# VH-VL binders against DNA-directed RNA polymerase V subunit 5C (NRPE5C), part 36

Target 1, 233 residues: DNA-directed RNA polymerase V subunit 5C (NRPE5C), of Arabidopsis thaliana (Mouse-ear cress) (q9m1h8)
Amino acid sequence: MEETMAEEGCCENVESTFDDGTNCISKTEDTGGIESKRFYLARTTAFEMLRDRGYEVNEAELSLTLSEFRSVFGEKPELERLRICVPLRSDPKKKILVVFMGTEPITVKSVRALHIQISNNVGLHAMILVLQSKMNHFAQKALTTFPFTVETFPIEDLLVNITKHIQQPKIEILNKEEKEQLLRKHALEDKQLPYLQEKDSFVRYYGLKKKQVVKITYSKEPVGDFVTYRCII
Short names: E, the ipSAE of ESMFold2; O, the ipSAE of OpenDDE; V2, 0.75 times the mean of E and O plus 0.25 times the DockQ between their complexes.

## First folded at step 18 (VH-VL; framework fv_ecleralimab)

Design v6 (from p3 with heavy chain T55Y; at its last look DockQ between E and O 0.73; V2 from the best seeds 0.71)
Fold by OpenDDE, look of step 18:
Structure v6 (fold): chain C 233 residues (1-233), chain A 121 residues (1-121), chain B 107 residues (1-107)
Amino acid sequence: as target 1 above (233 residues)
Amino acid sequence: EVQLVESGGGLVKPGGSLRLSCAASGFTFSNAWMHWVRQAPGKGLEWVGRIKSKYEGGTTDYAAPVKGRFTISRDDSKNTLYLQMNSLKTEDTAVYYCAREYEWYYAFDIWGQGTLVTVSS
Amino acid sequence: SYELTQPLSVSVALGQTARITCSGDNIGSKYVHWYQQKPGQAPVLVIYDDSDRPSGIPERFSGSNSGNTATLTISRAQAGDEADYYCQVWHYSSDYVFGGGTKLTVL
């Protein structure tokens, strides 16, 4: 009798108090209200993420209230209207596109249709797909056919900005020179830095690449700040 | 197409000066760390120096043999890298390559075809 | 100064596997890059970060790095693989360091 220990995944309701006062979406809201709120949160986080990645984001988009969002997009937003297209601050000719996908399964056909739809967009150098459903292997492979990098985010990962979590360490991204200075200062070999995987939520949020180094500052009262460095692998 | 094209090589006397140029195309030059690497006739590759991007302060580093004699500079508006060589020695005789550093890897992914500098009496 | 040591020459029969070594103190803790240089041509990056291949480099080229030795492996050697090969690293005190190069001859 193999007791299948049902690992009750304690979804510890970490009542993660976020600085932005965003509470967990209560189940008691009208279905339309819930959907619009989800898109509002995800879209807001996407703008914040893009800002933090160095894209030019309008502050009005970041300060948009849920009420204003609903006024503009309605309770059942059209997915195409939710799209974000912003230029890189360092190179305005380079644009990133954020596309919100529907609840339907994402197939190769869906990806191809999207490819056709965006083919006329000049200056796209990256795309983010916000997913509400699972993407199959074939659809994932089809993303490699785009002439630019495509990232995927489950919408759930964008409902909360991970960088605003009170318990989250402060993350600073080193430039190449700062990385080199770090290595020189401590007489470190490149492989001697602790690693952070590309799949890490912070790595994904910031869009960090392999070989980049982050400075992570943990604040622990009363001991003070602890600083560590990690290299993306 | 990504390309680097060196120019300015030639014959110079010991103690003389020469300025090399490297014209870049097909990529965002201003973001790239750029290098000079030389190869003496029948010898191996030798790193000469680098210039970082403006974003990283545009600072330069040099190999010990050329330090104080060579100066690397860049004009991002012209997509051009320069190597000013002063007080040239016979041992500076080499093919000089400009190279792009490959992102974060401390490797050189793009090379020019090189330009020959001959220091001779 | 940090130094890299390579054999002066390596020979391989056509269709066989060539191995070119690059030795350095604690080189396994560093990332090693490899360049191919054919006569009269500029170097070409063939391996970066020990084992990664740039686009357009055949799968026959592979790299490994452990301990004090990095190795470039060229499987199914072709006549066109005859070249000089250089290992390279970055070092915190020596900046960019090349090995002395290895001449690969395909027999």
Scores: ipSAE 0.810, ipTM 0.953, lowest interface PAE 0.5, mean pLDDT 91
Fold by ESMFold2, look of step 18:
Structure v6 (fold): chain C 233 residues (1-233), chain A 121 residues (1-121), chain B 107 residues (1-107)
Amino acid sequence: as target 1 above (233 residues)
Amino acid sequence: EVQLVESGGGLVKPGGSLRLSCAASGFTFSNAWMHWVRQAPGKGLEWVGRIKSKYEGGTTDYAAPVKGRFTISRDDSKNTLYLQMNSLKTEDTAVYYCAREYEWYYAFDIWGQGTLVTVSS
Amino acid sequence: SYELTQPLSVSVALGQTARITCSGDNIGSKYVHWYQQKPGQAPVLVIYDDSDRPSGIPERFSGSNSGNTATLTISRAQAGDEADYYCQVWHYSSDYVFGGGTKLTVL
């Protein structure tokens, strides 16, 4: 085997689900191939997450291959081109924006600039920031000044879609009426439901808020389905 | 500025009817669960009833003393909550408040100033 | 139907701590909300979910709930705290239930 493989992509085919580059003996430097693959994976997961949250997502975005992604965005994508803006399926006047942040530290100045950039986006009701660097306390506080919910995800948390685990139960999110009917049916109040923490990865994936209830269905053949409910804390 | 303003209170005789209105502003009224709460002179607060958002069925629930006599409705195009009171009794004499349910908490975070209903012969 | 009981009145000296109780069967399993009502005014939510404060409510207002008793605590009582205070829960069968109210007098 050759001592150095300086060619970009020599150890990385355009498609990999596990440890891309594990069959590569040498590494010369971190190339645009690695960067573009990280953005591809994170962006694909973001589209899947938005679909699962009930947003209208183009199926072409979900099936985009790495090579197609690189053809459109290049090996070092411009972050503004990666943005996602899609309407909520149940109320198309409500839109969510996903913004991919750069490697520079996220400061109050960065947040203010973002606020200005989005000021003319009609119908924006939520935003997700995909981070490549740590956000300090002052920048986090500045996010609370937005007129809607802003979530943050380190890009590393989006490199795989956690809902594609083969042993995952079915998750259904109850609306407020469905929650109340559940409580009445079982003679319960809020405080008596089992809890699921806001920091739980599935809670974060679905963007669930405090007091919401999820119905969890475990399939157990041949014994049948097992259903439980959890309230977000 | 979030605001609720009741109107329509007054004097009625026992057995009479009266319709109260509550004008809402500063929030998305159509998403909110809205309530009527009353307070007899010198007495405590008493829940009267509620109406859910149209997105959750728009159904109503009432306290036992008013079931069958009172009807809560809403007009989302006018941001207005209504209370139709029929077969009024002297025990219905109270200040009537409209109130907004606080998100998912089963609490009341915004109240109107109240409107007085007096049922007397 | 579910009932909540409050003392009719509580007195506190200026600058001292007032405690207003709300009693109910197994109230510790329920979230308790508290309202302040000054004479001639609408109620104002001061505590929700046992111990949380809405924006604009001073930190001297706090709450706790366990067993059969929930408590609203007002530290460093001020003349402006003189008011009626109501506890409230939601119950799956009785819906929204208020306590009878407690008149806080600041001496």
Scores: ipSAE 0.604, ipTM 0.873, lowest interface PAE 1.4, mean pLDDT 87
ESMFold2 (binder alone), look of step 18: mean pLDDT 94; pTM 0.957

## First folded at step 19 (VH-VL; framework fv_ecleralimab)

Design w1 (from v4 with light chain S29D; at its last look DockQ between E and O 0.64; V2 from the best seeds 0.67)
Fold by OpenDDE, look of step 19:
Structure w1 (fold): chain C 233 residues (1-233), chain A 121 residues (1-121), chain B 107 residues (1-107)
Amino acid sequence: as target 1 above (233 residues)
Amino acid sequence: EVQLVESGGGLVKPGGSLRLSCAASGFDFSNAWMHWVRQAPGKGLEWVGRIKSKTEGGTTDYAAPVKGRFTISRDDSKNTLYLQMNSLKTEDTAVYYCAREYEWYYAFDIWGQGTLVTVSS
Amino acid sequence: SYELTQPLSVSVALGQTARITCSGDNIGDKYVHWYQQKPGQAPVLVIYDDSDRPSGIPERFSGSNSGNTATLTISRAQAGDEADYYCQVWHYSSDYVFGGGTKLTVL
């Protein structure tokens, strides 16, 4: 009667305390400190976004600490000083402008005033407006009067860079030739590609346009790499 | 103003050669995919061929009827598209249009007014 | 080779709605583009990506695409709409393909 002692393997539940470094922004009432931090984060993310879009960005702007930012711009930054104007790497004659808007409602008047203010800027081919307030329909329509593409970002969308999330797949943006080769190789129709919506945060971050295709590579150990393609719609 | 202007059309004998030009203005020609489309008298539109941008390899594709006889080229410094037509046939008689491909859509958004090529004995 | 079929002609009374069809195998899985060509003029893109309108094209022009048939719809037809209309697609094996064209007559 050999009593086979069943070794009960104690699965020690290693409660990996994911220390969610949600730094409790202590409610220190210094409203100025919060505002400056908000602009710092948004501006940093904007530079990262512009870099990733192929614009020429100074590395010093990307490495700027909050303390250094506050030293330069103060606790209550002047919005005009926060502006970013950088050239496209592939065409230095094309520049993008990032404008930080105030907390006041954005009106047609505000948009027109901005249009007048930037009218003397040569080589602007795109603009990003960082919004702290809602834009009404009339103001949105007024943005179409610019001679270049205007994108709008709520400042909240720029407080965190979405691409720095630990589990993000590798993303490659196909050129038009590569897209065509993909379609030919797989005998695919245009509408047979899985889609990403233009409003997707990733699409917006990279400034992708309709009909562009992205290659997404998921690395999953031990299975290996999984590749998928998505078309922007 | 965005414009395409074809030139070089004319009368040619069968077996002859002709070179068409298309002058582009008002847009970034160097990054555009450019096409030739033809239309025989009283007939429909027929794609002839394309040339991709240099940044995307600058490769050319041709429709089967013209393959091996026609050559598309571009001079980005002159904003000019070319169509070299060799071994011309009577069936090549058409108005030849240059066209710009519309971004990513595989459509043609800008057309020239065309140039007439007549192949006749 | 991939082929697109259009009716040779369509007639519409002034102020009525014209519909021009373009048929192709699984054309619904493709994006269809439409061109207007007036006599002695170059083609003009009037619809792209099934239903999108270039700048300057009137709202009277609309497009749809499903199954094996794409349709160009011209509402409130005007005399100036009398033209030849061509559908076009890109195909991975046939490259750029035009339909045979449809003559629209406004009566």
Scores: ipSAE 0.823, ipTM 0.954, lowest interface PAE 0.5, mean pLDDT 92
Fold by ESMFold2, look of step 19:
Structure w1 (fold): chain C 233 residues (1-233), chain A 121 residues (1-121), chain B 107 residues (1-107)
Amino acid sequence: as target 1 above (233 residues)
Amino acid sequence: EVQLVESGGGLVKPGGSLRLSCAASGFDFSNAWMHWVRQAPGKGLEWVGRIKSKTEGGTTDYAAPVKGRFTISRDDSKNTLYLQMNSLKTEDTAVYYCAREYEWYYAFDIWGQGTLVTVSS
Amino acid sequence: SYELTQPLSVSVALGQTARITCSGDNIGDKYVHWYQQKPGQAPVLVIYDDSDRPSGIPERFSGSNSGNTATLTISRAQAGDEADYYCQVWHYSSDYVFGGGTKLTVL
């Protein structure tokens, strides 16, 4: 391929899997290729994120290649076709919806229109908006009128899956009963647990809420495993 | 509108039994931890007991004065909390409130109006 | 088991600041919640987690907690603030514990 001959420059080389933000030119890539690749990466990360949050995700979606994605959705995908709606594995009556927003500014009117579109979707308990534009203050406030939690992610935050780092710790999310048992076992009050901030990218990836507790297991050779607990603030 | 409505209070003789109900609406009852809290006339608030969601074990906990005499149960299909009170004593005379635990805070964010139980001969 | 102590009554002049205390061993290590109860009514949560306000509670209600004392503060007291106030915690061995209540009188 001609891309291997360009490895000395600033272009994406054969050894790199990450876009460096420069516009590399390939004879096989057109003007729509960058857009479809960004949607592919973000959508794949969204499926991985939903699986890791406990949703029922089809394995085929997790293994979809860029070329397969483009054959289904095209080089300039229709955003409504990109939506994801999957049930929670532990309670299949609860579903999450992921909506990919366009490049148009997101206003109160667009949020209200979305609310109307989804009003008949029985079982929605959460929604994620993947943004390509900034939301004005009133649009952000309008999200609080939904009868369930709405999260927002800039598409840029989903182009790589942050949990695929080489030395990531093991994460286990405690339910409310498990947290209480932890507190009783150690004669602790809630306030005495170490904190993890709500804005932390890891907290956002798992969709954790205030007061939830995560068990973090670090594995270091040759010392072995050690465990810590963190409470979301 | 999130709401809790108690019913079933009344006059009962010592040693008698009474069953209170609490109808819940406007929230996901099946995942909530639910409580009974009572208040004797002219006195303060006193926690009576709790029932956890069934997905987290569905277990109950009781304050010492009522343990063994009171039973908390729930019917998630009817969004209803129950308090079965047996072997009633005059010191059980109180307004009984049902309350919802506020998410993960160990606080009570929604209360019913209360129902009066009078235990007297 | 764990106990919380409140004064039986507190008086405040209209427009002045009321402070209601809740004492307990190492209460500063616990999250304290506060309830307002007007005569003939159910309690209403006015402060949770020491200092946070539920939606609809005016900003003149505030709270603090350190050492052995938590305090509910009501600024610019109004006649409608006349009520009983209860503090409450969760304790790993005593479960849910209420203070005895404080009657706030607005003069």
Scores: ipSAE 0.538, ipTM 0.851, lowest interface PAE 1.7, mean pLDDT 87
ESMFold2 (binder alone), look of step 19: mean pLDDT 94; pTM 0.958

Design w2 (from v4 with heavy chain A32Y; at its last look DockQ between E and O 0.66; V2 from the best seeds 0.69)
Fold by OpenDDE, look of step 19:
Parts: sequence; C-alpha cells; structure tokens
Structure w2 (fold): chain C 233 residues (1-233), chain A 121 residues (1-121), chain B 107 residues (1-107)
Amino acid sequence: as target 1 above (233 residues)
Amino acid sequence: EVQLVESGGGLVKPGGSLRLSCAASGFDFSNYWMHWVRQAPGKGLEWVGRIKSKTEGGTTDYAAPVKGRFTISRDDSKNTLYLQMNSLKTEDTAVYYCAREYEWYYAFDIWGQGTLVTVSS
Amino acid sequence: SYELTQPLSVSVALGQTARITCSGDNIGSKYVHWYQQKPGQAPVLVIYDDSDRPSGIPERFSGSNSGNTATLTISRAQAGDEADYYCQVWHYSSDYVFGGGTKLTVL
C-alpha cells in the first residue's frame, strides 16, 4: 500500500509588480494637433453623413487615418482644401458642397464672399457649412440668397457620428409611396404619426425634410423587433 | 420658369374620346407626382387623378367618376403628362388643369392654365 | 367619402379681415391647403399645410386648422383678393378632396 505522496506543487504567486509607470503623457497641448484632429473627425463624419444621404463618397476618404490626414492637410489645414464636393448617386449632375468655416465670426460679408467664390461651381444643389463660430441673424438671412439649400452644422456636432452608437435602432427612410401606404394601411391621418423634430440631430444627419417619415426598428432580445414610425415636423 | 401648359381640349360628342396633354418646363418633371384636376363651368374644383413618379412606382389613381374611362400617363423624356379620356359624358364637360404635387404636402403648387373640354351632342 | 364644406360666399369690406371656413370631420387631424382662383384663371396655392405660405404669397394670408374647421384668414383685404377660395385635403380613403369653394367679395 505505497502511499504515493502527491507533491502539492506550490504555485509561487508571481507578484507581477505592476510598475505604475505613470507615463505622464505630457499634455504638450500641441494646439495644432487638436485642431487637425478636430477637422479630421468632422470631415470624416461629414463623408459618412454624405454617404448615408446617398452621395457618392470615395471609400478612401472614409478610411483615412488621422496620421494620413495630417500628412495630406498638415497640422493647420487650409480650410479650402478641406472642402468636400461629391455628386448624388441617383443624379450625378447634382452635387453637394461641404465648406469648413474659420473661427472668425461669420458675417454677411463672409457669406457673400463665399457665395461669389462658389458661384462658378456647376451642378451645386446643396451646401453644408461647418461652423466654428456662431452666425448672426443677418448672416443666416444671407444664406437664403443661395440658389440651393444651405445647411449649417456646428463642428462639434460632427466630431462624433451619432449613428455609430452601439444601441442605435435601424432607421429606414420611407419614400412618398411607402408613407402613403402606411397611412392607408392603418387608416391614419398625417398628424396622427408620432413626431420627430427637424432640429433633431438624427434628422439633421440624414438631411430629412418636413413631412418625411422614418421607420425605426428596435431590436430587443428576447422580445424581438419593435417598429415605430415618426414623421418629421 | 416653372410652367405647365395644357392642350388638346375641344368639342366632343358623348361616347367620344379625347386626349389631353400637359407640357412641363422649368423643373425636373420626372421626380414629381402629377395630377389632373377639372372644373365644370361655374362649379368647384374636382380631382380627376394622378400619376406618381417613376421612382415611386409610376402608378395611377383615379377619382370614382372617371375610373375605368380615363387613363393618365406620362412621358418623362418629353416632360409631358397625358389624360386619355374615353366614353366621355356630358358631365365630363370642364376645364381640365394639370397640376404638380408640392413635394410631400399632397398640395398642388403649380397649375396650368387649363384646357376646355366640352362634351355635347 | 370624405367631404369638405365651405360657405358659398363671404363678403369683406376693403381693408378689413376676411375669414373663410372649411369644415370636415376631424379636419384638425389633417393638413389643409388653400387655393385662390380669380375669374378665368387657374388656381393658385396660397396656404399649404394649414398655415404655411408659398413664396410670393403676401403675409396677409394666413391659415389655421383645429377640431372640425380650418380657416383661411385674409387680413387687410384688397380689391385684388376678390376670388374663389378652395380648401383641399388628402384623405386615405378619398384621396384628394376639395371644398365646394367660397366666393369672396370685397366691398
């Protein structure tokens, strides 16, 4: 009856000395680095937004890294070089222009200067102004003088793409026929649809117009999919 | 300038046929839902029918009084809307307007000047 | 079928305010559009979506819609406002529906 003594191998607790190398990331506030990053993020989101609106966007622009962006545009990008001009997929004759504005107050003079500068652009049917400063009422009124729709976005609204949130419902934009069929199917009056405000960040991102309807699908396990409709007001 | 111009109106006997045309200019006709609206002499406006844009299926709808007798069609290459009217009745006597639907509003923002159709024995 | 009812006629003194009503079942839950038609002319959209004005329509024209009645209001009536006015809606069962029209006389 040889009692084979099972040698309990002492697992030596290797105290991994977490060397708290507090690498003081010296916040060298490379102010230039912050500005370039800001433009990178905003421009990337603008491309994503334009893609999602149905514009023809080069995939290379969407996959551009911050390093690559800085290599192309520098740490202090020239605002004119940041401009995006892309055609609509459904109508290549229609182009949208994205213009990045400076930090200076936007005045009527600034808007008029921009109008003159872009007047030679053929096929522009829309423009997005990315703002780093507030527009006064007069400058806003001057935007109505453009022969096409002008949208304004504070640059802060473009630093993060709102659609990349992990829990974002599936959103489908109905066409006119689909909206009408929805109303007929449910015997609904137009005003009986739940509303989404035109100023909503989602509405603005997708460039939705008043009276358009979106189908919103929420997937909740284990309950399944919940579908709701909202009309833009 | 955005314009609609109707043509093809005239005198026709009961049971006869007539084809109206509406020439569109100054806008992207292919993207709009187009309508016919009529107005009998001294009466109000009456919707006749519509045709949707091709991108929206190009389907047609008609008012009950004209259903089965009238046909709406479009030629986007010619920027032209048509109304084929068959089996015409005296009660079909009216000025016929073509109208553009105003985006998403189910309203009519652009009207032609109309063309008179008279159905008389 | 869905129906819209308008008064046959409304009179207004020059410079006063005219109100033209359009009645329909639960019309307040619908969007109402208004057209002006002058004698021998095509209709002109003057109000859409209850209260919005197309470009070129004077601010004197306004619209409201609540309950069972929509109202076109014409402030500071001018002689040139004398016309027939039609309300219109879309209905899921009746498609496009016009009111019977109201003749506005400016006195």
Scores: ipSAE 0.815, ipTM 0.953, lowest interface PAE 0.5, mean pLDDT 92
Fold by ESMFold2, look of step 19:
Order: structure tokens, then sequence, then C-alpha cells
Structure w2 (fold): chain C 233 residues (1-233), chain A 121 residues (1-121), chain B 107 residues (1-107)
């Protein structure tokens, strides 16, 4: 016994009242339209995220409109068609796969099946699972058996690209050599750097792992830039 | 199976030269910083030097006792690490291990079984 | 010239807890790694980052690090734990530094 939802009319805004039916046709909740919009938003964010991580992403995918998305994939997109597979710019033989999971519970059996399903994907070095259901602890541990890193994102976390907020600082990721030179320059060891937690949304957005260091530049015009370094824990 | 196998050890007179090899298998050798660590008979472990991955500069660093006499190189197409030892001294007598650095941890997670170098008059 | 000091020898009764120390100036600011080496064998990483265990290392191996002392703890000591144990750090000027090693004897 779900609560009756407010129906949308053909007018500009409807707060919570039902349309009486004489001026506009009453509308029923369209789960297909909502579903396709959620996949569109999440998929667009995923492409932007992959571009920002250094993968080669076609500009057409970044500029795809909701209308164009629905024209190609429909109101109830087939999840396998939504998958993304793109190469690293720096090493085109290395590819990442993004898989959109269904609403069914994700178990060890589900993870095993996925492993078999992707076994013929040559050059795969990382994978992202976009989840619509909770993943139990045993299924999470099963992901560690893959020969590459597997990340998970609830679809809700991809409906908005968090890096598009105004006034976000500039973020640069140091490679291993750059990190060591930073440490030597300041006479520090790894443990003495300020930390960012692995679960931080920006850490997850860029796919950073423990021990990596980010350079964060805050622009305070006209005072100038403030630079800090954070190590992932 | 991830494995490192050293070769090229032997007996050499002081002032001589010797070249060690370390064959890597079971992992992407080109992405790792690689090391030589030695152990004199009955003594402790001593770091000798390292070579960084090519993508991160490919540069080398050495412990003070061997600097200027030892040269580390790598051939990523052959998954092989090398140690060229020149002007050898009796103090260089040791088992020489090839070791892989564990990601970003400054630790050694994979070791070879070692090759014995004896410098004796 | 950063140096790490370990006791030469530690003895433990079978089934008891062994503690092996590694001393260094401000070692608590550094991540400490521990290696086990059995006679005629290569070293094996048993603890990294002070207290983390690589896959395959029994939970009875644990580590801690604060102040000027890091400690490797081996609970429920077994005969197979007889070995030399080395601590190791990275230092910004001395690079990779090992302790002198500790011979653990299980009585």
Amino acid sequence: as target 1 above (233 residues)
Amino acid sequence: EVQLVESGGGLVKPGGSLRLSCAASGFDFSNYWMHWVRQAPGKGLEWVGRIKSKTEGGTTDYAAPVKGRFTISRDDSKNTLYLQMNSLKTEDTAVYYCAREYEWYYAFDIWGQGTLVTVSS
Amino acid sequence: SYELTQPLSVSVALGQTARITCSGDNIGSKYVHWYQQKPGQAPVLVIYDDSDRPSGIPERFSGSNSGNTATLTISRAQAGDEADYYCQVWHYSSDYVFGGGTKLTVL
C-alpha cells in the first residue's frame, strides 16, 4: 500500500495536488522515463569521470542529450548496451569497463557470473560496477579475486557530477616519483603528510588508492594560491 | 606464478667485475621499481640500490658503499633486471637478492632466491 | 645514516608470545615493514605499514609502532617461527634501511 503520488500535468509546476482532468490529461508515474533519465545522468557522469581519469572518451558521449539518449537506448534501456569500454590515453592496450547492474541482489553467485561473462575482454585492467542494489559483504570480498581493481558506485552517487560545483579547488594527482621528490624536498616520510580518507567522494571520483598524493590548489583571488598535499589512507 | 630468479654469481678476485641478472615472470615488470639487496655470510640484509620504472623516470639510486662501482639497469622487453659490479672488494662478498617494491609502500613483497658472489684473493 | 637497532636474539617458549623490537629515532613517524628469513631461504614480508599482513601470513603475526620503537609480535609461537626477523623503513635521505636482524628461538 504505497502512498498515491502527485500527478504531473502539462503545466509548468505541480506541487502536490492532483490534476482534476478537465484542463490537462492526468498522468501516471512513468517508471520507464524516470529509469532512463537516471541511467542517462549516471552514464554521462561516468564518461566525464573516465575522461578526468585519463581515459580516451569521445566528445559525442560527453555532449549527449537526454532526448538523444532515449532515441538510442529507449525508455527501458538494456543494461548490457549501456556498458562503457574505453582505453587509457597513456597506454591504449589498457582498458576500463563500466557495467550497469540490475535491481536484483548482488551475491557471490552474481560476481562469479560476471567474471565468466567478461573473461574474453582483452586488455581489461579495471572495472566499475554501477549498483542499484546493496552488495553483501561476501560479494564485496569476491570482487578481490578479479585480476584487476573493481570499484563500485551506487547509481545515486553518479546522478550529479560532484566536480562541477563552483569554487572547487584544482586537483592534481602525483605519480610515485613526484611523491618521493616532494617527501625529500620537505624532509618528510609518507606518514607525516595530512590525510584524505579512501571513502572521500573526490578520492572515489578520481579512483585514487592508498598512498597516492594529491596536490590541492585553492585560488584565493587576489591573495593568491594556497597549495596543500594530502595522502590517501 | 610471480617469480624472480637471479643468476650470474660466482668467484672473482678483488678488483674484478661481475654482472648479475634477475629474470622476472608472472607480473607486469615494467610498472615496478626494482631493487638489489645483499646479505654477507652470517650477516644482515643491506640495501644495494634500485631502479625506477621507465614511466616514472627510470633513474637509479645506490647505497653509499657501492656508489660509483655498481650500475643497475633494466630491459623491460626481456623482463630482466641487471647489476653490473665493478672494482669488487672482499666486503662485497654476499648473497645478492633481486626484490620487487610493493606498490607505493617502500617494502619488498617478492624476492628471488639469491645468487652468491664471492670476492676473494 | 638513519639507523635501526634490533636485539641480536629473542627466545620464546612454544605456544607463548614473542616480541621483537626495532628502535630508531622517531621511528613512529615512519612506516615499518618486517621480514622473516629462514635458513637458506629468501626473506618473506610478514608485516608492512606497521601492522598490515600480506595475504597468507597468519593472524598471530602483528605489529605496532610508536615513539622510538616498533614491535613485531608473534603469538602462540610455533617451531616453524624460528627464523631471523628484520625491520625496515624508508628514510628521505638514507633511502632503504634495515635493522641488524633478530634470531628468534622457540624453546
Scores: ipSAE 0.598, ipTM 0.875, lowest interface PAE 1.4, mean pLDDT 86
ESMFold2 (binder alone), look of step 19: mean pLDDT 94; pTM 0.953

